# Ledger of designs, part 63: VH-VL binders against b7kms5

Target 1, 80 residues: b7kms5
Amino acid sequence: DTFETVRNTIRIESEVDESLRQLCHEERITKETWLEAAYLYLCEKPEELAQVIQLAQERLSQRKAIADYKRAKTMQERFL

## First folded at step 2 (VH-VL)

Design r14 (framework fv_miptenalimab)
Fold by ESMFold2-Fast, scan of step 2:
Structure r14 (fold): chain C 80 residues (1-80), chain A 122 residues (1-122), chain B 107 residues (1-107)
Amino acid sequence: as target 1 above (80 residues)
Amino acid sequence: QVTLVESGGGVVQPGRSLRLSCAFSGFSLSTYGVGVGWIRQAPGKGLEWVALIYWDDDKRYNPALKSRFTISRDNSKNTLYLQMNSLRAEDTAVYFCAHVPSYDFEGLYDYWGQGTTVTVSS
Amino acid sequence: DIQMTQSPSFLSASVGDRVSITCRASQGISSYLAWYQQKPGKAPKLLIYAASTLQSGVPDRFSGSGSGTDFTLTISSLQPEDFATYYCQQYYSYPWTFGQGTKLEIK
């Protein structure tokens, strides 16, 4: 049998990353295997998957709002 | 609307360096998730991805080109750059710059410039 | 690297024809496939992404299907402006790769 993998670079909020890192350390697993297991588990639970997607959409909206704010602040500073 | 305009192409001798520019409009590279990259096409051949830069300055390179090419941007000028060093005949191509709508669609190019031609010959 | 192979490399057709172009990935890429149209001397134009989602402004005669390794681009009723070279691209795994292209020419 074989396991073919792909490499991904992702940006995670520092607090979430720290919490996940600690969980993986304590449970003796890797971030990669946790992510795979979480996704596979949720694919078998369509109602729970929908809730996770909603949370992801909310978090993405928050990140966009923060980026927009930082961009506006930079424009203001150009007049100093 | 999104527009991209490449410049800086020309005829150069092997071993020389050249810097390409891409002036873009209709979006900001400081917008969350947005990226801009370079794709090239040799005469009569298909498309080959070159490099990509994201809103957070994260960079990706075609592994075959990483040692010779550098991608960068100047957000104050809405301009993308490709620094090409140690040019070879095989680098002869039309170089396109193109917009990536979101990090979620990493590697997907939805709007393209018209390209600038680079010819490497003696 | 994931290799993308298109079939046929050359296709001759008439206005009004239904034509299909196929694209095969050397590895599973789920639905992370895009189709681009390139006319002579012009830049590529995104037609379809996520295997089957039409880009805004693309005519309804274009459709995409498939998942995993086998994908198809279909033009239901060929128009004069559709004679071009078509490229598939996987954006599932870095580095991103394109097919060799399918040149659609008038019969």
Scores: ipSAE 0.007, ipTM 0.680, lowest interface PAE 10.3, mean pLDDT 88

Design r15 (framework fv_miptenalimab)
Fold by ESMFold2-Fast, scan of step 2:
Structure r15 (fold): chain C 80 residues (1-80), chain A 125 residues (1-125), chain B 107 residues (1-107)
Amino acid sequence: as target 1 above (80 residues)
Amino acid sequence: QVTLVESGGGVVQPGRSLRLSCAFSGFSLSTYGVGVGWIRQAPGKGLEWVALIYWDDDKRYNPALKSRFTISRDNSKNTLYLQMNSLRAEDTAVYFCAHQTYEYDSSGSIDFDYWGQGTTVTVSS
Amino acid sequence: DIQMTQSPSFLSASVGDRVSITCRASQGISSYLAWYQQKPGKAPKLLIYAASTLQSGVPDRFSGSGSGTDFTLTISSLQPEDFATYYCQQYYSYPWTFGQGTKLEIK
C-alpha cells in the first residue's frame, strides 16, 4: 500500500448522498476518492475554495437554525 | 451462502516457501466493495492480520510480513493465494482466510464477517 | 502500529452472570473497533463492529460501548455457549491489530 489512510464517519444530507452515490457509481470511483480529489483540486483554486467554504458555513448555519427551532418547539410543548 | 476453504498447509523446513490457497463461493472478488484476506494464529496465541486484497486489486500487507509474503487471486477460479517465502519458526500458525465488505456509503469497511476453518502451517527443522 | 490491550486476560463466571471485557487502544481510534468470539478449534466469529453495532444474527445479550481509546464488551446474562475467547480489533489504520484475547471460562 502506497497510501496510509484513516477512516472517517461522516453524516451528510440524504439527497446529497444519493446524488453523489449515483455519480460515483457511473464513474467507477468511491466517495472517499472523490472527496480527496475535490479537496486537492480546490487547494489549487483559492477563489473557488473560498466559495466552497462560504457554502459550507451557510449550510452549517442552516442546520443549526433548524435544530434550534425543533428544540424550542419541543420545549414549548412541554410548558404550554 | 458464503463459504471459504483453505488448503496448502503442512510441515515445512525453515527457509523454504509454501503457497496457501483459499477457495471461496457465494461471492465474487470482482464485486464492488469486496475484499478477502489472511489472518494467522500461532499455537496458543492471538490473531495477527497478514494481508488483504480488494475487488480493484488494491493490496494491503502487515508491514512485518510484506517482504516475504505476497497475496494474489484468480477471479476465474474464485481462489485467493498467499505465497510465503523464507519461512521461519515464528510463521508456525493456523492461517485463516476471511471475507470483508467495503461499504461505499461510508469511508470504511465492515470487518471480517465470514471465515474459513483454517489450514495449519508448521515450520520446523 | 496501534497496540490493543485487553483486560482481564482470563475471566471466570457462571451462567446467568453479567460480565464485561475491556479493550484499550494505544492511540485514538474513534469507533473503529470490532469484537470477535472464538471457540476452541474454530474460526473467529464477528460479534460487533463500529464499537457498538451488533452483527446480524448475534444475540442481543451482547453489547459494545466506548470510543476513542477505551472500549467494553458486555454480556448481560451468560449462556453456556458464551464460554469462549474474545478478541478486539482496531480497523482505524493499517496494519489492523488485535488484542491479546480474553478467555471466558465456567466458574
Scores: ipSAE 0.000, ipTM 0.613, lowest interface PAE 12.2, mean pLDDT 85

Design r16 (framework fv_miptenalimab)
Fold by ESMFold2-Fast, scan of step 2:
Structure r16 (fold): chain C 80 residues (1-80), chain A 123 residues (1-123), chain B 107 residues (1-107)
Amino acid sequence: as target 1 above (80 residues)
Amino acid sequence: QVTLVESGGGVVQPGRSLRLSCAFSGFSLSTYGVGVGWIRQAPGKGLEWVALIYWDDDKRYNPALKSRFTISRDNSKNTLYLQMNSLRAEDTAVYFCAHSDIYTGEYFPFDLWGQGTTVTVSS
Amino acid sequence: DIQMTQSPSFLSASVGDRVSITCRASQGISSYLAWYQQKPGKAPKLLIYAASTLQSGVPDRFSGSGSGTDFTLTISSLQPEDFATYYCQQYYSYPWTFGQGTKLEIK
């Protein structure tokens, strides 16, 4: 084979996944190749990469807050 | 890459104790949102959930097993444990460890599994 | 505890067939339903979560539908590698429970 690949399991928000799936379908590319291309493109653009990292940090903070809230609510309603 | 490897299975007499281990690589058990647990399968039978432990040490058990089984982890060794006490013939099964999470704010089912370790309880 | 009942327990089919397996919960579980595939001697593989969302890497011939108490797993065109045992699982309420399994065998 020409190259080696790694299998990763990742979770993304359903609305983002839906939008990305539609983009990939229309452009005839895969989510894997889109991710590779996006990362490689951003590595050549430090200022844009910094903005993406900031967005990622903000999304992670929001996800933590939502997860904490929903977990507490689910545990109380269904497991107490 | 991510791997889950169970160990500690074997043949044991009724009434005895056994501790199973599951070594995780590729991610930390203390990672926010991560849950890891045990599922078992008796010969020729279906799947039965045993226990789950979350990144914040919240533990959930199958009520039928809670009095005899204890789930724990060692973050420094990135290893999950299942302590099984007062073993019975009906505990004979393949024991799988598996990964779960709540990253989306909701419970997630088991998406990554180890190959399993066999426990046989016989006299 | 929430009981999960699969139907049928045994299904015989041919390559190219469209097959459906149903799963019924004893009480409402919203969309907190997963489907797994298990081959002899192997660990289960997650196929579908949230009743209808395909896990990454799973072929698009697999689909899930339903909410509340009645759920269906469909394979639109059966392939040789699809002959396996399939399990549904609710993760709505502890204890998490699995269906008894549906064994899909070649006709």
Scores: ipSAE 0.000, ipTM 0.639, lowest interface PAE 15.3, mean pLDDT 86

Design r2 (framework fv_miptenalimab)
Fold by ESMFold2-Fast, scan of step 2:
Structure r2 (fold): chain C 80 residues (1-80), chain A 123 residues (1-123), chain B 107 residues (1-107)
Amino acid sequence: as target 1 above (80 residues)
Amino acid sequence: QVTLVESGGGVVQPGRSLRLSCAFSGFSLSTYGVGVGWIRQAPGKGLEWVALIYWDDDKRYNPALKSRFTISRDNSKNTLYLQMNSLRAEDTAVYFCAHSGTYYDLSEPFDYWGQGTTVTVSS
Amino acid sequence: DIQMTQSPSFLSASVGDRVSITCRASQGISSYLAWYQQKPGKAPKLLIYAASTLQSGVPDRFSGSGSGTDFTLTISSLQPEDFATYYCQQYYSYPWTFGQGTKLEIK
């Protein structure tokens, strides 16, 4: 018993998932272990971690904008 | 050793339902990375994927069959099921169950197959 | 859906011959391609996965090559037990799809 794990469901963009899946297959690793390794590596590199956080904030803003647009469009389609 | 044995096939009239079973041994569907599924083959024709279920209950279907067919399992019995509804003449085929694994959580092809069970839909 | 097309659909050969069967995907599938052998009245047997990796227990006269959209199964020196129907399968994207099959017959 070396590790205790938690199970999470994560929703990511399909194009990103496809690219990551291919990388994991080519390198013989799993998405779970890649995520753990990436986070642990970045925790030792604070300037790189800050850049990743900035990208994450940008992507979150984009998702919010898309969600807002879809909500407005759905309302229009139901009224017309 | 890995073995899979299908059962439940037979002759059935169009519009009726049939449930196929696959008893397996040598692996558990509770094991991380394991998947098991159904493939069919019409007389004199090629192979057609039907459905697949993974250890985490993720289910994948051939879109052409999803509305009529349901894959399920009973881990306590080491048994896989295929519920087939509204059967048509075109569903006449040998139905195979097969083991599929994952390679680091990536889908893998079918490496161990059962002998198949024959379903004939005729009036 | 990804369409898999095999060529030829029928092939006749003699024992000792080098035989090649090709499989083309309608879109890129990287190396997520498997080859199966099926004898009459039997279940298919996995020969090759990941385009070029031999399944355990399969004779080394079988080999696979290719990536992306074009793939080849080669039998370097055909044996009597190799006369069968061969199928390729992509497992890159759901739904999983098979080629139409290539029937290898004795001349």
Scores: ipSAE 0.000, ipTM 0.626, lowest interface PAE 14.5, mean pLDDT 85

Design r3 (framework fv_miptenalimab)
Fold by ESMFold2-Fast, scan of step 2:
Structure r3 (fold): chain C 80 residues (1-80), chain A 123 residues (1-123), chain B 107 residues (1-107)
Amino acid sequence: as target 1 above (80 residues)
Amino acid sequence: QVTLVESGGGVVQPGRSLRLSCAFSGFSLSTYGVGVGWIRQAPGKGLEWVALIYWDDDKRYNPALKSRFTISRDNSKNTLYLQMNSLRAEDTAVYFCAHIEGYSYDLFYFDLWGQGTTVTVSS
Amino acid sequence: DIQMTQSPSFLSASVGDRVSITCRASQGISSYLAWYQQKPGKAPKLLIYAASTLQSGVPDRFSGSGSGTDFTLTISSLQPEDFATYYCQQYYSYPWTFGQGTKLEIK
């Protein structure tokens, strides 16, 4: 093939991954092509892209908060 | 017409090495999305996945076998290899090579199989 | 690892019978399940993928059903050539795992 591609490793929530896998299986597409199509579609829809970015920021903030809480709890349990 | 033909099996002593070959035709391992792998079956037992290689040279191994087995390919010969090191009696099995079909790197099943080659590890 | 358990391990039946073989996954695998038929001394043959989709060339007396953790392979009217060992395989998650097999023998 003449197309140039890059390998990416990503870690996502298991429930989201399962839903995406089911969609890809049913529609006969790959996760790679779905990601490419979704990004390209959103790049042509600035208002929708902004909403997706906001959701991504909220999800990232939530993951950071959970990680910080677990770290603090571990310190408390070890030194209390 | 897709064909896969295994060879290289035989009788080997414990601790030795053996390399299996799978000559294939009707597809190219350089084609986007294509992969081939090895599945083994001990006498009277079920199927156990061994290793898989994708079109882009990405490899997956059964965790129990990863340290002793290596999958590779030679695109110029349309041939898949399985290098088996430090063989044990429990590696005695028929080794099949098979073409994968699926929707991505991690979603595949085996749609076409070779006839298998027998490996017997005994002293 | 996802454990695949088939039941029964052994099944005796007669030509013309309707038989069902079940496969249970230790965790949810959606519809990412394949069924294989293996005759003595031969390589396995793919029968069904995506839990219920027949592979091209497979007789329509074979059918698959189920999703999540519980799956069934059904042969509606058993033929002489159907006496074989049947295996399920999950392809939802690495490492890929097979059931232990169900041996279907003539009564």
Scores: ipSAE 0.005, ipTM 0.630, lowest interface PAE 12.9, mean pLDDT 85

Design r4 (framework fv_miptenalimab)
Fold by ESMFold2-Fast, scan of step 2:
Structure r4 (fold): chain C 80 residues (1-80), chain A 123 residues (1-123), chain B 107 residues (1-107)
Amino acid sequence: as target 1 above (80 residues)
Amino acid sequence: QVTLVESGGGVVQPGRSLRLSCAFSGFSLSTYGVGVGWIRQAPGKGLEWVALIYWDDDKRYNPALKSRFTISRDNSKNTLYLQMNSLRAEDTAVYFCAHTYSDFGELYAFDIWGQGTTVTVSS
Amino acid sequence: DIQMTQSPSFLSASVGDRVSITCRASQGISSYLAWYQQKPGKAPKLLIYAASTLQSGVPDRFSGSGSGTDFTLTISSLQPEDFATYYCQQYYSYPWTFGQGTKLEIK
């Protein structure tokens, strides 16, 4: 019998992924179970959850700026 | 200008193999975040995703096709390939290649498509 | 696999009409949804990505809305060149899946 699961399509920053992979290898856990545990833990800690959401918003803003830059560069390659 | 041009389609017998090519220009598949994939469409039917390859050689497949189809690329030639083995009548379709972009957990869908190449598998 | 269901499968309309096509995902996909337009004999053209972001060069009569499982593509004033087949696609989870398509025909 298995748990009902979904497969997510995400791409995360390579340095973060490498760090997380190392942690999971050392602790004998998987990325999916770490993500589940981290989210569930934070849901029980409203103050910590708010801090994580703030960091996520900051990282999203940074990624949007980088994406805009790279899209502009790709458009230059397309139209120059 | 970004362009993608598919080739290699034709009429083949069931059980045979065929390799499709997609020649692209205006971008590099070594650029961070860039991906190129294959989408197919059977006559009169809808779209079906086949496979995708990213700049870091991360390969993703439709599980229904993974055992028979292999995606690869040659960055020096700006060319993407789809190796199709053990072809079946249901593989008859127009095969499109298309550009995508992934940026830190965000995907940009397939924004630029080639015109497609037709594969007909007949007995 | 995530199933994408479009409604209606077929739609008849007149130039100047406001039309809406819906797409429902079998599971939550956040905003990872794209809409494509395909004309006979041509490759699909991306209209909208991230559920509501209009692709550059696409007329502003096209708009997308929704999140989670229910999504809508709206054409505010249908033009002759808009008669085509429309597809939604989720890119939240592999395998990426498309809706069955909605064929928009002149009345």
Scores: ipSAE 0.000, ipTM 0.633, lowest interface PAE 11.9, mean pLDDT 86

Design r5 (framework fv_miptenalimab)
Fold by ESMFold2-Fast, scan of step 2:
Structure r5 (fold): chain C 80 residues (1-80), chain A 124 residues (1-124), chain B 107 residues (1-107)
Amino acid sequence: as target 1 above (80 residues)
Amino acid sequence: QVTLVESGGGVVQPGRSLRLSCAFSGFSLSTYGVGVGWIRQAPGKGLEWVALIYWDDDKRYNPALKSRFTISRDNSKNTLYLQMNSLRAEDTAVYFCAHRVDTYFGSEYYMDVWGQGTTVTVSS
Amino acid sequence: DIQMTQSPSFLSASVGDRVSITCRASQGISSYLAWYQQKPGKAPKLLIYAASTLQSGVPDRFSGSGSGTDFTLTISSLQPEDFATYYCQQYYSYPWTFGQGTKLEIK
């Protein structure tokens, strides 16, 4: 029995990708198995999971703010 | 034992097409984490990565070559292909087939076993 | 693209010598560095990966060191079969790139 897997294409910040790639190489694991292990581990630790979700929400808010700024700048350049 | 044997090289005129083959044994390209690709070497020069195909059919190309070259495979024949179109004099090189068999997956690859190479000469 | 520069391009040595070949990356590549040996008319052979991990079957006189941007391949006691061209390769960032090669010649 082979596990059934799904391929995902994700965008993450370059610095984070570089750091994660280095970690995976040094520890001889893959991004896929790191992601699976991290999620499964956190699911058993509600307090830590909540902190990670909060950090994720903060990072998402930052990305939205940047996108909003770019949209506003484009609107200004096109119409003002 | 893992082996790779390239074929299909030859002399071609600029602007023509050529398809290279790599017959492999000792592994399956369906094996999780495996990648097989092409690296070329111009006469008297260094190595240049061309293209790689992964176990899950994901393909990666040298950006300078992706518009003219296509990598593909036939797992039932244990064969890897490189379709080269619009050939130029600068494509003259020995083309090596190389593979990676390792339990460490998801990281970018180095190549652990290489074939003997097949020579492509683009001349008028 | 990450540029890989090897030094020296040519190295002349005698059997029994300790020799070192260096490889410099134009940006940090952590330990994602491999070393290959190529003899004339033959395919490259993997010697070292992850900057310092010896490939199975490679003699222990070969060793690799370094991280970040500066890497060294060392042969502790040169043997006749070691006269070849050596290449480094980074596999940290796509596209993968090789150094220009170091040709090791007998004196």
Scores: ipSAE 0.007, ipTM 0.609, lowest interface PAE 11.2, mean pLDDT 84

Design r6 (framework fv_miptenalimab)
Fold by ESMFold2-Fast, scan of step 2:
Formats: structure tokens, sequence, C-alpha cells
Structure r6 (fold): chain C 80 residues (1-80), chain A 123 residues (1-123), chain B 107 residues (1-107)
């Protein structure tokens, strides 16, 4: 038996990626196995999962705000 | 240790096809995280990535080349292939095969290289 | 695609010199950068990955620094065997791309 896997592509904040990369290198694990382990662990911890979802919602709101600002600035400058 | 040896290069006419081989030893392409690929270098020019195949048989191509080139492997022979179709003068280069052991599927850099095989596309 | 630009394209130096080669990415690549050395007629050799991590077996006179868009490869005391062409490569985003190379020649 072998694992059935799917390749995903994600874009994350560079500071977070650098920290996670350092962790993975030090512990001799991969970002893929870290993601799997983190999700599986949180699924068994409803209260912790809820806190992570809240943080994710906050980070998503920040990204939207930044995107909206950049869009408004581009339109204001009339750069096509 | 890890070794890679390319073969199959030569002089070919424009529009023809050519298949390159890379015989490797010291690792298994079935090992989780392993990737093997092709990098080329035109005379007097820099390095250009061509294609890569992962341990799970997923493939990645240089977008400029993917319509004409196909990467494949034969794990029973520890051999990597590059099928090159519709060859052009601009494909004249030394073709290297190289090993990668990424910490994830997106982090590709090459730690062991073969000696290269020369492809000259000339009429 | 992410474009990698090296500076200078040609560098002349003497044995014992401290030399630096720079690599610039057209967009932020964090620390996802590797450096290679290539001698005439030979395959490239990996020197550094993750911008600053030295590959096993590479002499400690080689070092890498930088993050984001600007990166530097430094050789603290140039040796005769170091005269070669050096390439940077980003592996932050597919397709993976190389710099045009910096040729290091004896003065």
Amino acid sequence: as target 1 above (80 residues)
Amino acid sequence: QVTLVESGGGVVQPGRSLRLSCAFSGFSLSTYGVGVGWIRQAPGKGLEWVALIYWDDDKRYNPALKSRFTISRDNSKNTLYLQMNSLRAEDTAVYFCAHSLPYDSGEIYFDYWGQGTTVTVSS
Amino acid sequence: DIQMTQSPSFLSASVGDRVSITCRASQGISSYLAWYQQKPGKAPKLLIYAASTLQSGVPDRFSGSGSGTDFTLTISSLQPEDFATYYCQQYYSYPWTFGQGTKLEIK
C-alpha cells in the first residue's frame, strides 16, 4: 500500500514561510508533512481549531484590505 | 554514491526528433521527495531548466518547451528520458540531467549533475 | 516568470582576494536561492542553497547572504581552483530560473 497524494500550490506570507522553512529544516520534516500533521492535530482539538479559524479570518481580512488599497491607488494614478 | 550519465546527443537536422537518456545510480526515483530533471546550456550562454519528474510521476516543464519536449522514466532501468520533437537551431546545447531532493515539491535545486550530452541542430 | 540578473557579468581578481558576486530577483523570493559553480567543460556544482546554507563538502571560504530580491555570494580568500562561472537560481516559484552567470577570471 502507498499513500495517495495531491499536489497543492499555496501562497503564504514570506515571513511565515521563512519561519516554517527553518522549523522544517531543524526538525528534518517537510512542509507537506507539517501541514498534514497540523491539520490532523487541530481536527482533534475543537477549541484550538476554532482559534486557528479565527486567526485565519483575521489574516484574510488583512489581505483583502491591502488588496483594496492597492487597487484604489492604481485607479487614482490612472495607470493602464 | 550518486552518479548520473547522459547519452543520446549528436547532430540532427531541424524538424527532427531526438531522445536523450540519463542512467543514474545511488538513489531511487521512488523515494519520497526525489526529483530528477534536465537543464540545458547553449554555447556561451547560461543555464536553462527544461523539465523535471517527481517521485510520484508528476511532471513539470519549462513553459517555452512543453509543447515539444516530454520527460519520462523507467524505474526498472534507473533511467530518465527526454524526448525532443520538432528540433530547432535554438535547441543546440549541452543537456545535463540532475538530481533534486526537495523539502517540499516546490523547492527544486540541483545537488548532483551528470557530465552532459551535446545536441547540435544543424542543416 | 521571475528574472534573475547577476552583477557583474565578468569579474577579474587575484588569488587571495575577497570577491563578491550579486544576484537580483525581479520579485521577492524570500531565501529560495541557490548558487552554483561551473568550470569550463564541466557540469555545475551546487555551492549554497537557501541563500546562505553551505552544501556539504564546499570550502568554508564560500558564503551566501541576502533575502528578498538582493543576494550576494562571497569568497573570502580566492584560490586558483575558484576561477569559474557562478550562477544563481531561484526556486521560490515555478518555472525555476537561473541568472545569466558571472565569469570570475584571474587578473
Scores: ipSAE 0.008, ipTM 0.665, lowest interface PAE 9.0, mean pLDDT 87

Design r7 (framework fv_miptenalimab)
Fold by ESMFold2-Fast, scan of step 2:
Structure r7 (fold): chain C 80 residues (1-80), chain A 123 residues (1-123), chain B 107 residues (1-107)
Amino acid sequence: as target 1 above (80 residues)
Amino acid sequence: QVTLVESGGGVVQPGRSLRLSCAFSGFSLSTYGVGVGWIRQAPGKGLEWVALIYWDDDKRYNPALKSRFTISRDNSKNTLYLQMNSLRAEDTAVYFCAHEKYGDFLSPYFDYWGQGTTVTVSS
Amino acid sequence: DIQMTQSPSFLSASVGDRVSITCRASQGISSYLAWYQQKPGKAPKLLIYAASTLQSGVPDRFSGSGSGTDFTLTISSLQPEDFATYYCQQYYSYPWTFGQGTKLEIK
């Protein structure tokens, strides 16, 4: 009873999920262990971590734009 | 239009159990990214998150409540449940049911709320 | 758990005033912060998410700013309907936690 674990639900793009599932299947690892390993590796590499954070910020801005458009359209249809 | 209506509250003695219901419409909990949950508020106090259930049946709990409370759903009835066991005086609160779209950073969290149902635990 | 602390707990102001409420996280939460408004006897209403994005239908006198640990909700010209209790919420990490609330009262 060494490890304390938590269950996390994350929402990622289906194409990314499909690619990651294929990678995990081919390499015989799980999505959970890949996520843990990726984060731990990046924590030891501040320059690489900064690049990943930049990519994450770019992807987040893109998804925000799409979400804002969808909500504006829904509000127009529902309330106007 | 999204609506949520809570029911099942009332006065209950310490140590007893109570099940709350939330009837919702205007969305499906089978929709990718959708979550619904419970937030409570003790009289004159602030908001405390209780539990959340996602479209894929992933369940999240306030760690302080996880051993006594269970969240569940019936998609065929568009209803969310909160089973509360071993109730304590400190569980006295208004319990709100709330909708979460997409469940990620880009979504408005708890964008639609019910009116709440009151639970009073007293001897 | 991430602790959310609001300041001030109580704020008195007049119609037309610019008011600011701050929220501080005990650790970095990036921009995963929402603001809610609650009137007595009513459910909370979402005002802002992602620290600075206005929910559709919320008046533009409301604005949010900040990232990391320090966040601010600003009302540029207070209206009578704005007297309420305001809560911040982090959704960076479970369990989701709320600030203690800031009660905005008429002066």
Scores: ipSAE 0.000, ipTM 0.592, lowest interface PAE 14.9, mean pLDDT 83

Design r8 (framework fv_miptenalimab)
Fold by ESMFold2-Fast, scan of step 2:
Parts: sequence; structure tokens; C-alpha cells
Structure r8 (fold): chain C 80 residues (1-80), chain A 123 residues (1-123), chain B 107 residues (1-107)
Amino acid sequence: as target 1 above (80 residues)
Amino acid sequence: QVTLVESGGGVVQPGRSLRLSCAFSGFSLSTYGVGVGWIRQAPGKGLEWVALIYWDDDKRYNPALKSRFTISRDNSKNTLYLQMNSLRAEDTAVYFCARMDYYESGTLPFDYWGQGTTVTVSS
Amino acid sequence: DIQMTQSPSFLSASVGDRVSITCRASQGISSYLAWYQQKPGKAPKLLIYAASTLQSGVPDRFSGSGSGTDFTLTISSLQPEDFATYYCQQYYSYPWTFGQGTKLEIK
């Protein structure tokens, strides 16, 4: 072992996880190594990295919208 | 393939307690936006919402049942629970477990259901 | 609590008929209304959510309409497998409430 590792817990959409799991199974790799490789590859491709960041921002906005909706429903029920 | 399977039902005397379980697969209750809940149906009657728990552990109850029923989950086992205390004859029903989702920036109510477990409260 | 009332409670129809079931909320619920189908001895199945959005896999002969307090579930050209009990549900505010159900029987 010539390097240190960190254990992280992340939550992703089930459909994305299923697709990624299928890819990893077919290619005989792990989610951990896929994540490392994807990040390292994109760091050397600034234009592609920018597109990925844009997609990530869109997905984050979508999750925030869902959270805001849930919060609005909670506030609504306080007056019902 | 989303599946939910209820268990723990049976015949119980008035005043006793019973805990129902719902084992689910094909999704995680730690997924942002997801919730799982309990809906019951008395023999020959309609549907009545019991309780719901969201991915962030936010819990919602039917006010008529809140004092006697408690919803909980164990994410490591992908299992939902309903603890029912001080059971009454009126609690006799089939208890269904169902998933709620937040899809496409909107709420998707109870899109997948289990087959139900029967609870009979009698002397 | 928001009360959901369905009309009719019982409906007789023949295969090929166009049938409509109505659901009325005791207060405005915008479009936060779902329709479920339940066959004897089975769990309910989600048909429609957001008043008019068809759930994936549900035949297009089912449609929903309405907003506010008045809602309608329509089945164009009724099929044998459609004979079941139908429930509306509001998810606008807690507690979530269901209608009493409409039993659709073969004529």
C-alpha cells in the first residue's frame, strides 16, 4: 500500500446507481476506482470539466427544489 | 425492481402492542426526497393513511393515531417499522407499506405498495 | 382535515363504456390529487398523480382532470380488467386523506 485512502458515504439517485453498478460489473471495476478515474480524467480536460460541473449544478438545483417543496408543504400544514 | 413486503401481523387482544415490519428493496430510504409510510384498510372499508417517514427522518402522523403509533426505520436493513400500542378493535385492518417519491421536481405519492399484513384485534 | 367525497359510491357499466368518477375536496388542494385502482384482495395501484399525470405503465384509456376542489377520473372504452374500486387521495396537506371509494361493477 503506497497511498492513504478515505472512506466516504454518498447518496445518489437510484437509477444512476443502478446504471453505474451495471457498468462497473461489466468492466470489472469498482465504484471507488471509477470515481477516481473520472475525476482525474476531467481535471485534464477543462472544457469537459466545465460541462460536468454545469450538469452537477443542474442536478443540485433539482434536489434543492424538491427540498424546498417539502418545506413549503410543511409550512402549509401549519395553517390547515 | 421496487418491492415492499409487510410482516408482523396477526391476532392480538385489545390493549396489547404489536410491531409491523416492511422490508423493501430496489431503493434506499436514505435517497433524497424518498419517503415510506403505512396505509390501513379495515374490512370492507376504504383507505386510511397512518404515518409516513421521509429520507431525513421527518415523521408525519395521522393525528387520530399519533398518540398510540410510532413509525421508525433501519436504513442498514432497508426496513420500516410501525409500533402500535394500546390496540383497539377499530385498529383491525390490513396494513400496507408504500413508497412516496419526489420525481422530476414534484411529489409522487404512493407509487409502489406491498401486499399488506392483516392485524386482527379481538378478545 | 380535508374531506374527500367521491361520486358515485357504486357504478355499474359494460365493457366498451365511457365512465367517469368524481372526487370533491372540502377545500382547495390545487392539483395535489392522486387516483388509485384496487382489485379485491390486492394492494392499490397508482394510476394518476398531480390530478392529470398518468403513471408510467398505466393504459392511456385512463385520464384525470380538474383542479382546486373538483376532480374527475375518466376511463374511455372500459375493459374487463378495469372492474375494481377506485380511490382519490389529496396530498396537499397533512393528514393525507382518501375518498370513500367508488366500486365499478360489471353491468
Scores: ipSAE 0.000, ipTM 0.624, lowest interface PAE 15.1, mean pLDDT 85

